# VH-VL binders against a6w1c8: the designs that were tried, part 38

Target 1, 192 residues: a6w1c8
Amino acid sequence: MSLSINAVARTQEGKGASRRLRNEGLVPAVIYGGETAPVSISFKDNELLKAVGTPGFLTGLVEVTVEGKTEQVLVKALQRHPSTGAVMHMDLQRAQADKAITTRVPLSFINAAQSEGVSKQGGRLTVESKLAEVRCLPANLPEVLTVDVIKGQLDQIFHLSDVILPEGVELVSLLKGEDHDQPIARIGKSKR
Below, E stands for the ipSAE of ESMFold2; O stands for the ipSAE of OpenDDE; V2 stands for 0.75 times the mean of E and O plus 0.25 times the DockQ between their complexes.

## First folded at step 26 (VH-VL; framework fv_masavibart)

Design d1 (at its last look DockQ between E and O 0.13; V2 from the best seeds 0.00; counts 0 for: pae E 5.5 > 2, placed apart)
Fold by ESMFold2, look of step 26:
Structure d1 (fold): chain C 192 residues (1-192), chain A 124 residues (1-124), chain B 110 residues (1-110)
Amino acid sequence: as target 1 above (192 residues)
Amino acid sequence: QVQLVESGGGVVQPGRSLRLSCAASGFTFSDYAMYWVRQAPGKGLEWVAVISYDGSDKYYADSVKGRFTISRDNSKNTLYLQMNSLRTEDTAVYYCARGFTYDYLEGFYYFDYWGQGTLVTVSS
Amino acid sequence: QSALTQPASVSGSPGQSITISCTGTSSDVGDYNYVSWYQQHPGKAPKLMIYKVSNRPSGVSNRFSGSKSGNTASLTISGLQSEDEADYYCSSYTDSSTYVFGGGTKLTVL
């Protein structure tokens, strides 16, 4: 199921124009990438607030409708309001069916309670990373990546290499070399 | 393991100043907005202030504007609250809390980790 | 002063399920998915139990669940245990770009 949001094209650009849009309840954004020119757009602020609260919007493919035409895009960068976290500006990158994309997907840690580390050895799972950066074709983009910790022991550290990867999905950090196999969770003894 | 440890609370007279610190560990401090939230004895929670990940933007509750200053030192993983012109209604336990990330990947619109708090008592 | 309304107290016996409500408006609860719930034992810091209406952080028991219907969010605790006795606060991000907290609910385990 693809997430979607409507936008309007805009021709006015620049810092002053962006501030005026925000004062009128609009959030500026830019769609770029592929072999076509960037397009400046805006979203209604309350519509965007609903969208960013929807699972998968910030970490997966989104359909954006501009003047009756839809495009698949990925949220590549954003600026948030310092006190509220509301999105003030977004950079959106076009997705192409035959070109690999890079995005971040959630990690789901399963079976911790049933592991020996937790159930028998007095440990507790501590999650240190909630997302992982992946590279894949758009059709292969997973909604979530699973880390099964059923065999976890006390003091065990889980790394990116422990993530279960669907076909066609690569972890970006591991493409950079073995010294980028970062910790993502651990089973450690809780302080009393 | 994410840890937030507040310090600097105490008993002070109205009109005096106090500076709170919050030592952070177990996460990349410079990726997160940080908050101060307070709780008067026997009362509910009240947001006090927020500071952006790099310290460039700061916002305050109306009840403390002009008197409190939030700041951070990302090289020391430490959040601060300078409290000037203290009033008896500022008496509370002050918590630092980890807020949203300015990276869209993690944490927003909720406070996922809290310190244990430090008590500030303002009494004549 | 609180924009979110919670009952002042709720009670249940060990093993029972209880529900704590958090009622606001469409602009703070109904139209958005930003309700969170915090547990606070006496003398301790709040702990995040539920975020984005129904999500449970790692390390929080599956006995805790969250839901929303209309302008009311709910925290449900099944299989009550004595250690669940605490104060519970809801919060939400509002479309006026502020965070609001409920007044809190004291849960007593009988």
Scores: ipSAE 0.097, ipTM 0.594, lowest interface PAE 5.5, mean pLDDT 83
Fold by OpenDDE, look of step 26:
Structure d1 (fold): chain C 192 residues (1-192), chain A 124 residues (1-124), chain B 110 residues (1-110)
Amino acid sequence: as target 1 above (192 residues)
Amino acid sequence: QVQLVESGGGVVQPGRSLRLSCAASGFTFSDYAMYWVRQAPGKGLEWVAVISYDGSDKYYADSVKGRFTISRDNSKNTLYLQMNSLRTEDTAVYYCARGFTYDYLEGFYYFDYWGQGTLVTVSS
Amino acid sequence: QSALTQPASVSGSPGQSITISCTGTSSDVGDYNYVSWYQQHPGKAPKLMIYKVSNRPSGVSNRFSGSKSGNTASLTISGLQSEDEADYYCSSYTDSSTYVFGGGTKLTVL
């Protein structure tokens, strides 16, 4: 399921345009990709703030409606205020059904509490990476990648290779070679 | 290779103006927020000003607000700091630094690349 | 805004581990996990060593590690080497939407 958000096509561009938009409570963005020309759009800042705070918005397929037309897109770049962190600009890439996409998706670690390392050995699961970069067709894009740590022992380190991959989904790091099998979590004793 | 090169430093009298430049190369300049950070002789670091990737937003330390202006020309890959009404306490090595964020899901920046710095001396 | 509190100096012998503390308040180090550490050799520009409390940029030795507890962040350098002799600065985001640096710590390798 895709999240949805409304946008308005921008009519004015140029020097100071972005600042003016922000002063009006709008956030500029661009939709690009495919055979269609890029489209400059704007979001209401309050709506975007809510969307950005919604799980999956920045990591999944999003339906953007502009002037009655809906497009499926991915958030590919986001510029934030260097001090406040407010979203200043967003790049959105159109999803094409027949074109592989690269994006980050959340990792979900399950069965940590039931693992021997935690339940019996007094360990705690520490997550070092909450996201993983994947390559897949849009239709195969998962909302979350699962790591089952049920067999986890104390001092065990979990890696990207431990991720349960759905069909058609690849981990970008692993495609680079075995030496790119990064640690993503560990079961260890909490240092008090 | 990322490279930042500051210039424009020198000796000036109080009340005078000076303009610093920072030439950037080795990366897409227009994609990054840029910072000025200064260090008084024998003292610590103090960030001075920040400018967003497109120059639409600027932020200044209270100590320089109203006197300094940060700007950038993305077509020239250059960052600027216009310093007006200079004071003796403005004496410092001025560094330009690139803003870095690990994850765009988070909205906070660090300084991952620095220039060599340029010395500004304000003295009577 | 007042600087974060660091010890003026720390020292250690080659091969030892040392820790530099960075103490702030609940309005900076305490509330946020946006602590960074910078290394500065004499006459050189600072170098980012740690960001977001405990993350290392590419190219930074794994001898450098960071942590935080309460209002205090810590930089630990293991296997101390002569080239580690430098000034170290911590930094944190603040409630005022600003960044604050520590006063700096001079590390001497004996």
Scores: ipSAE 0.031, ipTM 0.620, lowest interface PAE 3.6, mean pLDDT 89
ESMFold2 (binder alone), look of step 26: mean pLDDT 89; pTM 0.917

Design d2 (at its last read DockQ between E and O 0.13; V2 from the best seeds 0.00; counts 0 for: pae O 4.1 > 2, placed apart)
Fold by OpenDDE, last read:
Structure d2 (fold): chain C 192 residues (1-192), chain A 124 residues (1-124), chain B 110 residues (1-110)
Amino acid sequence: as target 1 above (192 residues)
Amino acid sequence: QVQLVESGGGVVQPGRSLRLSCAASGFTFSDYAMYWVRQAPGKGLEWVAVISYDGSDKYYADSVKGRFTISRDNSKNTLYLQMNSLRTEDTAVYYCARGFTYDYLEGFYYFDYWGQGTLVTVSS
Amino acid sequence: QSALTQPASVSGSPGQSITISCTGTSSDVGDYNYVSWYQQHPGKAPKLMIYDVSKRPSGVSNRFSGSKSGNTASLTISGLQSEDEADYYCSSYTDSSTYVFGGGTKLTVL
């Protein structure tokens, strides 16, 4: 089930308009993709903050309602305050059921504590990457990708290729070749 | 090729004002947060100010807050630092730096490109 | 905010491996994986060498690696070369939504 959020259409653009929006407690955004023209919108800052803090909002399909019309979108990019991290602008791409999408989804590492590297050899799992970029149809978009590290040994490095891929889901990096099989976690000695 | 070129540095007396500029090229300037970072002679790096991609938000180090103003003109690909009420402790090489974020979702910034800096000397 | 703690200097011979530590608190290095390392040659601007604790920007030698344990981040330079002689600064995000730099470490290649 997709998350939902309301937005308001806007007509004014540019940094001046953006500044005004921010001063009014609004966040500018754009919806684009498909055959439909891009739509400039704004979110309420407080509502957006809550949404952004909700798991799956940034990594999953989102339903955005604008003037009574609901669209399914992905958060493709966002501009944040350089220090506070507050969202300043978002790019939202329309998702079409019959079109492959590219987005990042969270990685979940399971069985770390039970792994030999951790349980017997005194290691600790260190996550190097929290997200992985996938390509799939919207209907196949997973909420999370699982990496089972149960067989992990001390000093072992886990890679994207170790991810358990659901049906219809591809890892973008791996599509580029084996040399793009980046590390995503390791079991190393804890110095604590 | 990304280039950042600072200018406007020089020698100035305490209490005076100075305006620094940073000319950017080789990238879409308006897409990036920009920073000023300074380094006193023989000392380490210190954050000075940051401005969002569209200039809507600005942040200052406590040491310069109320005295310095960061701004940008995206149409000119230029970053500015207006320094008022200068103090001797403001003496430093001032670097212009581009904010980098690897993960668009996380939105944390690093400094992937720096200018060569411009020296500001505040002395009586 | 308080600066991150780095050793004032480290040294090594060509071909050796050296490590520079960067110690913070649970409110910065310990709390986040937002640690970066910068290299600065005399009279030059800093250069980003490591970000997100252990990631290398494009063009940075694989001789440079980063790690973190507890409140201490580490930069390791393997196969030390004369060109590696420089000042190195660590940086981290903080709970105060600010950046903090380390005091810097001077690396001498003997």
Scores: ipSAE 0.030, ipTM 0.609, lowest interface PAE 4.1, mean pLDDT 88
Fold by ESMFold2, last read:
Structure d2 (fold): chain C 192 residues (1-192), chain A 124 residues (1-124), chain B 110 residues (1-110)
Amino acid sequence: as target 1 above (192 residues)
Amino acid sequence: QVQLVESGGGVVQPGRSLRLSCAASGFTFSDYAMYWVRQAPGKGLEWVAVISYDGSDKYYADSVKGRFTISRDNSKNTLYLQMNSLRTEDTAVYYCARGFTYDYLEGFYYFDYWGQGTLVTVSS
Amino acid sequence: QSALTQPASVSGSPGQSITISCTGTSSDVGDYNYVSWYQQHPGKAPKLMIYDVSKRPSGVSNRFSGSKSGNTASLTISGLQSEDEADYYCSSYTDSSTYVFGGGTKLTVL
């Protein structure tokens, strides 16, 4: 899924300029990466608030339109006001179709209730990681990665190597070697 | 085991002050924004105040702005609400609630754990 | 910026599905996806059941689901059980950086 949002280019930068933009209902952002220089932009605050709440905006590809030109980007950082939660700044990385990207993708653990560890052995699935960092071409970016725990037993630990990977998708930690196959979930005995 | 325990409620007269406390355990308190939410007897819930993870930034509902002060002591894992110039409409059960962390991909804009509440009654 | 509107009460029989509505405005439920639902049994703290319109926290039964259409969010409870009898509150973050709550709905299991 690729979401779309409109932005305007901006020329003024710095803390004073950013404060003035926010007082006008605009949120400063930066597009960086790829073969072109970083571009300073802004979004309307209500449009960005809606976009941030849209599934896939923070974890998937987004199309940003700046002065009639569309760029494919990923959200790489987002700063919220410490108490109100209003979006204050956003960093966007350009995604080029022929170059690999890295980003964090949600993990979905399926079939826990049907596993022997949970259904018959008194276990409960505890998720230790809800996200995994992947590397792939933009066209191969999955919306979610699945971990099927149907064969789980009591006291079993699931690792990154248990993630079901679509073609063209790699887990960044596993590229570093087998010693980086970190735990992501476990079936533990429920305390009584 | 996330646990939040409020204390300090009681009966006070209008115009007086009261300080509420919320003891937190089972999580890294200093990683989280914290909230106060209240519930008048027989009524619904009303958001009151929020404080950032380090206590440096605070935000209040209009109904309490200028009268209530939220604060925290991260060394004691405790959240506070100083309530000044109390009015009868401040009568409620006051809950502390756990907010968000500052990883932008984690949950936001909801209250995932709540205490049992402490009753504040403002009457003459 | 007004409170969200919920029916005062809803009832259903064990095993049935029921739906609790929560109506707001374009400043909250309508244009944004920050609706949450809380269950509160008598004398107990509220418990988060649904966030971001339709997501369930870990440990919440899949019998609970959330959705919205226009300015109205809905909490649906399938396979109704006696322990589901409680008060249910909706809430939403607003484009004014505040939270609004519904007045609550008493669910009675017949």
Scores: ipSAE 0.665, ipTM 0.842, lowest interface PAE 1.1, mean pLDDT 88
ESMFold2, look of step 26: ipSAE 0.445; ipTM 0.754
ESMFold2 (binder alone), look of step 26: mean pLDDT 89; pTM 0.918
OpenDDE, look of step 26: ipSAE 0.012; ipTM 0.526
ESMFold2, fold request of step 27: ipSAE 0.478, 0.378, 0.351; ipTM 0.763, 0.722, 0.701
ESMFold2 (binder alone), fold request of step 27: mean pLDDT 89, 88, 89; pTM 0.911, 0.889, 0.903
OpenDDE, fold request of step 27: ipSAE 0.015, 0.023, 0.020; ipTM 0.519, 0.578, 0.579
ESMFold2, last read: ipSAE 0.644, 0.627; ipTM 0.832, 0.829
ESMFold2 (binder alone), last read: mean pLDDT 89, 89, 89; pTM 0.898, 0.912, 0.903
OpenDDE, last read: ipSAE 0.028, 0.014; ipTM 0.545, 0.558

Design d3 (at its last look DockQ between E and O 0.04; V2 from the best seeds 0.00; counts 0 for: pae E 15.1 > 2, placed apart)
Fold by OpenDDE, look of step 26:
Structure d3 (fold): chain C 192 residues (1-192), chain A 124 residues (1-124), chain B 110 residues (1-110)
Amino acid sequence: as target 1 above (192 residues)
Amino acid sequence: QVQLVESGGGVVQPGRSLRLSCAASGFTFSDYAMYWVRQAPGKGLEWVAVISYDGSDKYYADSVKGRFTISRDNSKNTLYLQMNSLRTEDTAVYYCARGFTYDYLSGFYYFDYWGQGTLVTVSS
Amino acid sequence: QSALTQPASVSGSPGQSITISCTGTSSDVGDYNYVSWYQQHPGKAPKLMIYKVSNRPSGVSNRFSGSKSGNTASLTISGLQSEDEADYYCSSYTDSSTYVFGGGTKLTVL
């Protein structure tokens, strides 16, 4: 199930318009993609703040409702204030059921504590990558990708190829070749 | 008082890598964007990179894009600059600077505190 | 991202007033009121002297003032003193959501 958020259509564009929106407690955004023209919208800053803080909002499908019309979208870009972290603008790409999407999905590492490397050999799991880029149809988009490290030994490095892939989901890096099987975690001892 | 102390500078050959650090104290490090600014010998100041307060947003000058990586560890109050594929033109004193914004709702900022800098020399 | 244009050097006698110009474009100085000025003594880190065109941080002498007209910002130092001898750099926010610095001006106190 996808997250949902409400937005309002806007007609004014430009730096000045965006600044005015922000001063009014609104965050400008744009929905684009597909055969439909881009739509300029705005979110209430407090609602968006809550949404952004919700797991899956930035990495999963989101239902955006604008004037009674709901669209499935992905957050593709987020501009934040460099100091305060406030969201200043957001780009949303429409998801089409019959078109593959590319997006980042969170990685979840399970059974680390029970692994041989951690439980018996005194190691700890260090995560090098928290996200992985996937290609799939919207209907197949997972909320999280799982890496089972139960068999992990001390000094073992886990790679993208160790990710348990659901049906219809591909890792973008692996599509580029075996030499793109990047490390994503390792079991090692902490430096003294 | 606010203090920024850079380290990690030195002499390296072209194509090599170097990692700079900036230790921050005297303020809540995690509340501020941090910047790297460099100055070639006898030359002016050049903006290099910025990282947001929580590290979620990063920007780079065109001259270093794809080669440099800015990062931070808020638990250690430390800013980093990983410099790869170094070039002779990267020779400079590298400053870390604290970013401050006058307007919360705007993306505008300036550099209110600077470190003493660390020298990076790239030469054959 | 070309640097803002500053004179290479300016000079003045003690007690005089001098002005350093910083010329940009409509994509930086002209479009935004976020010009800053920095003072740098030899072998030292830059110090913020002016921000947002004309504002002084705490501790900065009121002898330093800033202004802007069109695409040109100006730093004025009144009652020139020997300790004012330094390099001065302007900076501005740009349309690219970044900052650009001027080339710097060497101020000599005669």
Scores: ipSAE 0.021, ipTM 0.564, lowest interface PAE 5.3, mean pLDDT 89
Fold by ESMFold2, look of step 26:
Structure d3 (fold): chain C 192 residues (1-192), chain A 124 residues (1-124), chain B 110 residues (1-110)
Amino acid sequence: as target 1 above (192 residues)
Amino acid sequence: QVQLVESGGGVVQPGRSLRLSCAASGFTFSDYAMYWVRQAPGKGLEWVAVISYDGSDKYYADSVKGRFTISRDNSKNTLYLQMNSLRTEDTAVYYCARGFTYDYLSGFYYFDYWGQGTLVTVSS
Amino acid sequence: QSALTQPASVSGSPGQSITISCTGTSSDVGDYNYVSWYQQHPGKAPKLMIYKVSNRPSGVSNRFSGSKSGNTASLTISGLQSEDEADYYCSSYTDSSTYVFGGGTKLTVL
């Protein structure tokens, strides 16, 4: 799905300028990557609040319009106000069609309720990781990665290697070897 | 599993200081904002402080501003609360709680895991 | 201090359905979907029961449900059991820079 937001270019940068922008209801951000120089921008706080609440904005490709020009970007970093949830700063990376990107993608655990571990053995799915780091070309970026736990039994641990990978998508941790096949969920009884 | 274990509570005199710790395990600590929430005996829950995932932003309830300092050490998976100039009204069980920062479903913080708490008693 | 209003207590018999209300402002409840509900048994830590108004975490019984109408969020417990006897807190973010809890509701199972 195509998500879009407007931004304004800015020349004032740094920690002090960022604090002043936030006081004026603006959220500082930077667009970087690709073959062009980084661009400092700002978003209107109310527009950004609506956007980050929209599914797919933080985990997929976003179209950012700066002074009439549009760019496809990926949210690479986000800082939130801890008590209100408001976005304080964003880092955006330009998507280049021929260059692999690395980003975090949500994990979706399906069929837990239908598994024997949960339905018949008194287990409960505990999710330990809600995101996984992937590498892929921008056109191959999935909105979500699925982990099917239908065969789950009580005390079973699921790992990154259990993730269903679409064509062209790699899990970054698994490229580092078997010792990096991290647990991502388990079916267990909380009170043993 | 996700575990949050508070320590450092005890009995202290008014005006003294105390430092609480919360050891975290079973999750990537540096991905999450962390909270302190307290509960006076027989009373409800009161938010105390929060620290962003990288420690760059800290916020406090008005009742503790200027006296309490929240901090974290992401290399040790530990959250801290330095409590200075303690008052009798600071007597409470202090809970460590985890907030999400990467939940695309909600996009906002909520407290999905809590420690068992550590008791701080401030008495003359 | 509490900006969310809950009844001090509610009671019900086993098997009944009970609803606990949490009333705030448009900025606390009405305009946003940040309301959460926590259960706390005596001497225990709170447990998250409902988040984002109506979502139930994995492992929470489907007897617990949440909803919102106007500036009032509600926690409904169906098929009441003696183990449900506890304190229940709602919470939310505010337009001010604070996170707030309701005053709590003691549920008694008769």
Scores: ipSAE 0.000, ipTM 0.440, lowest interface PAE 15.1, mean pLDDT 81
ESMFold2 (binder alone), look of step 26: mean pLDDT 89; pTM 0.914

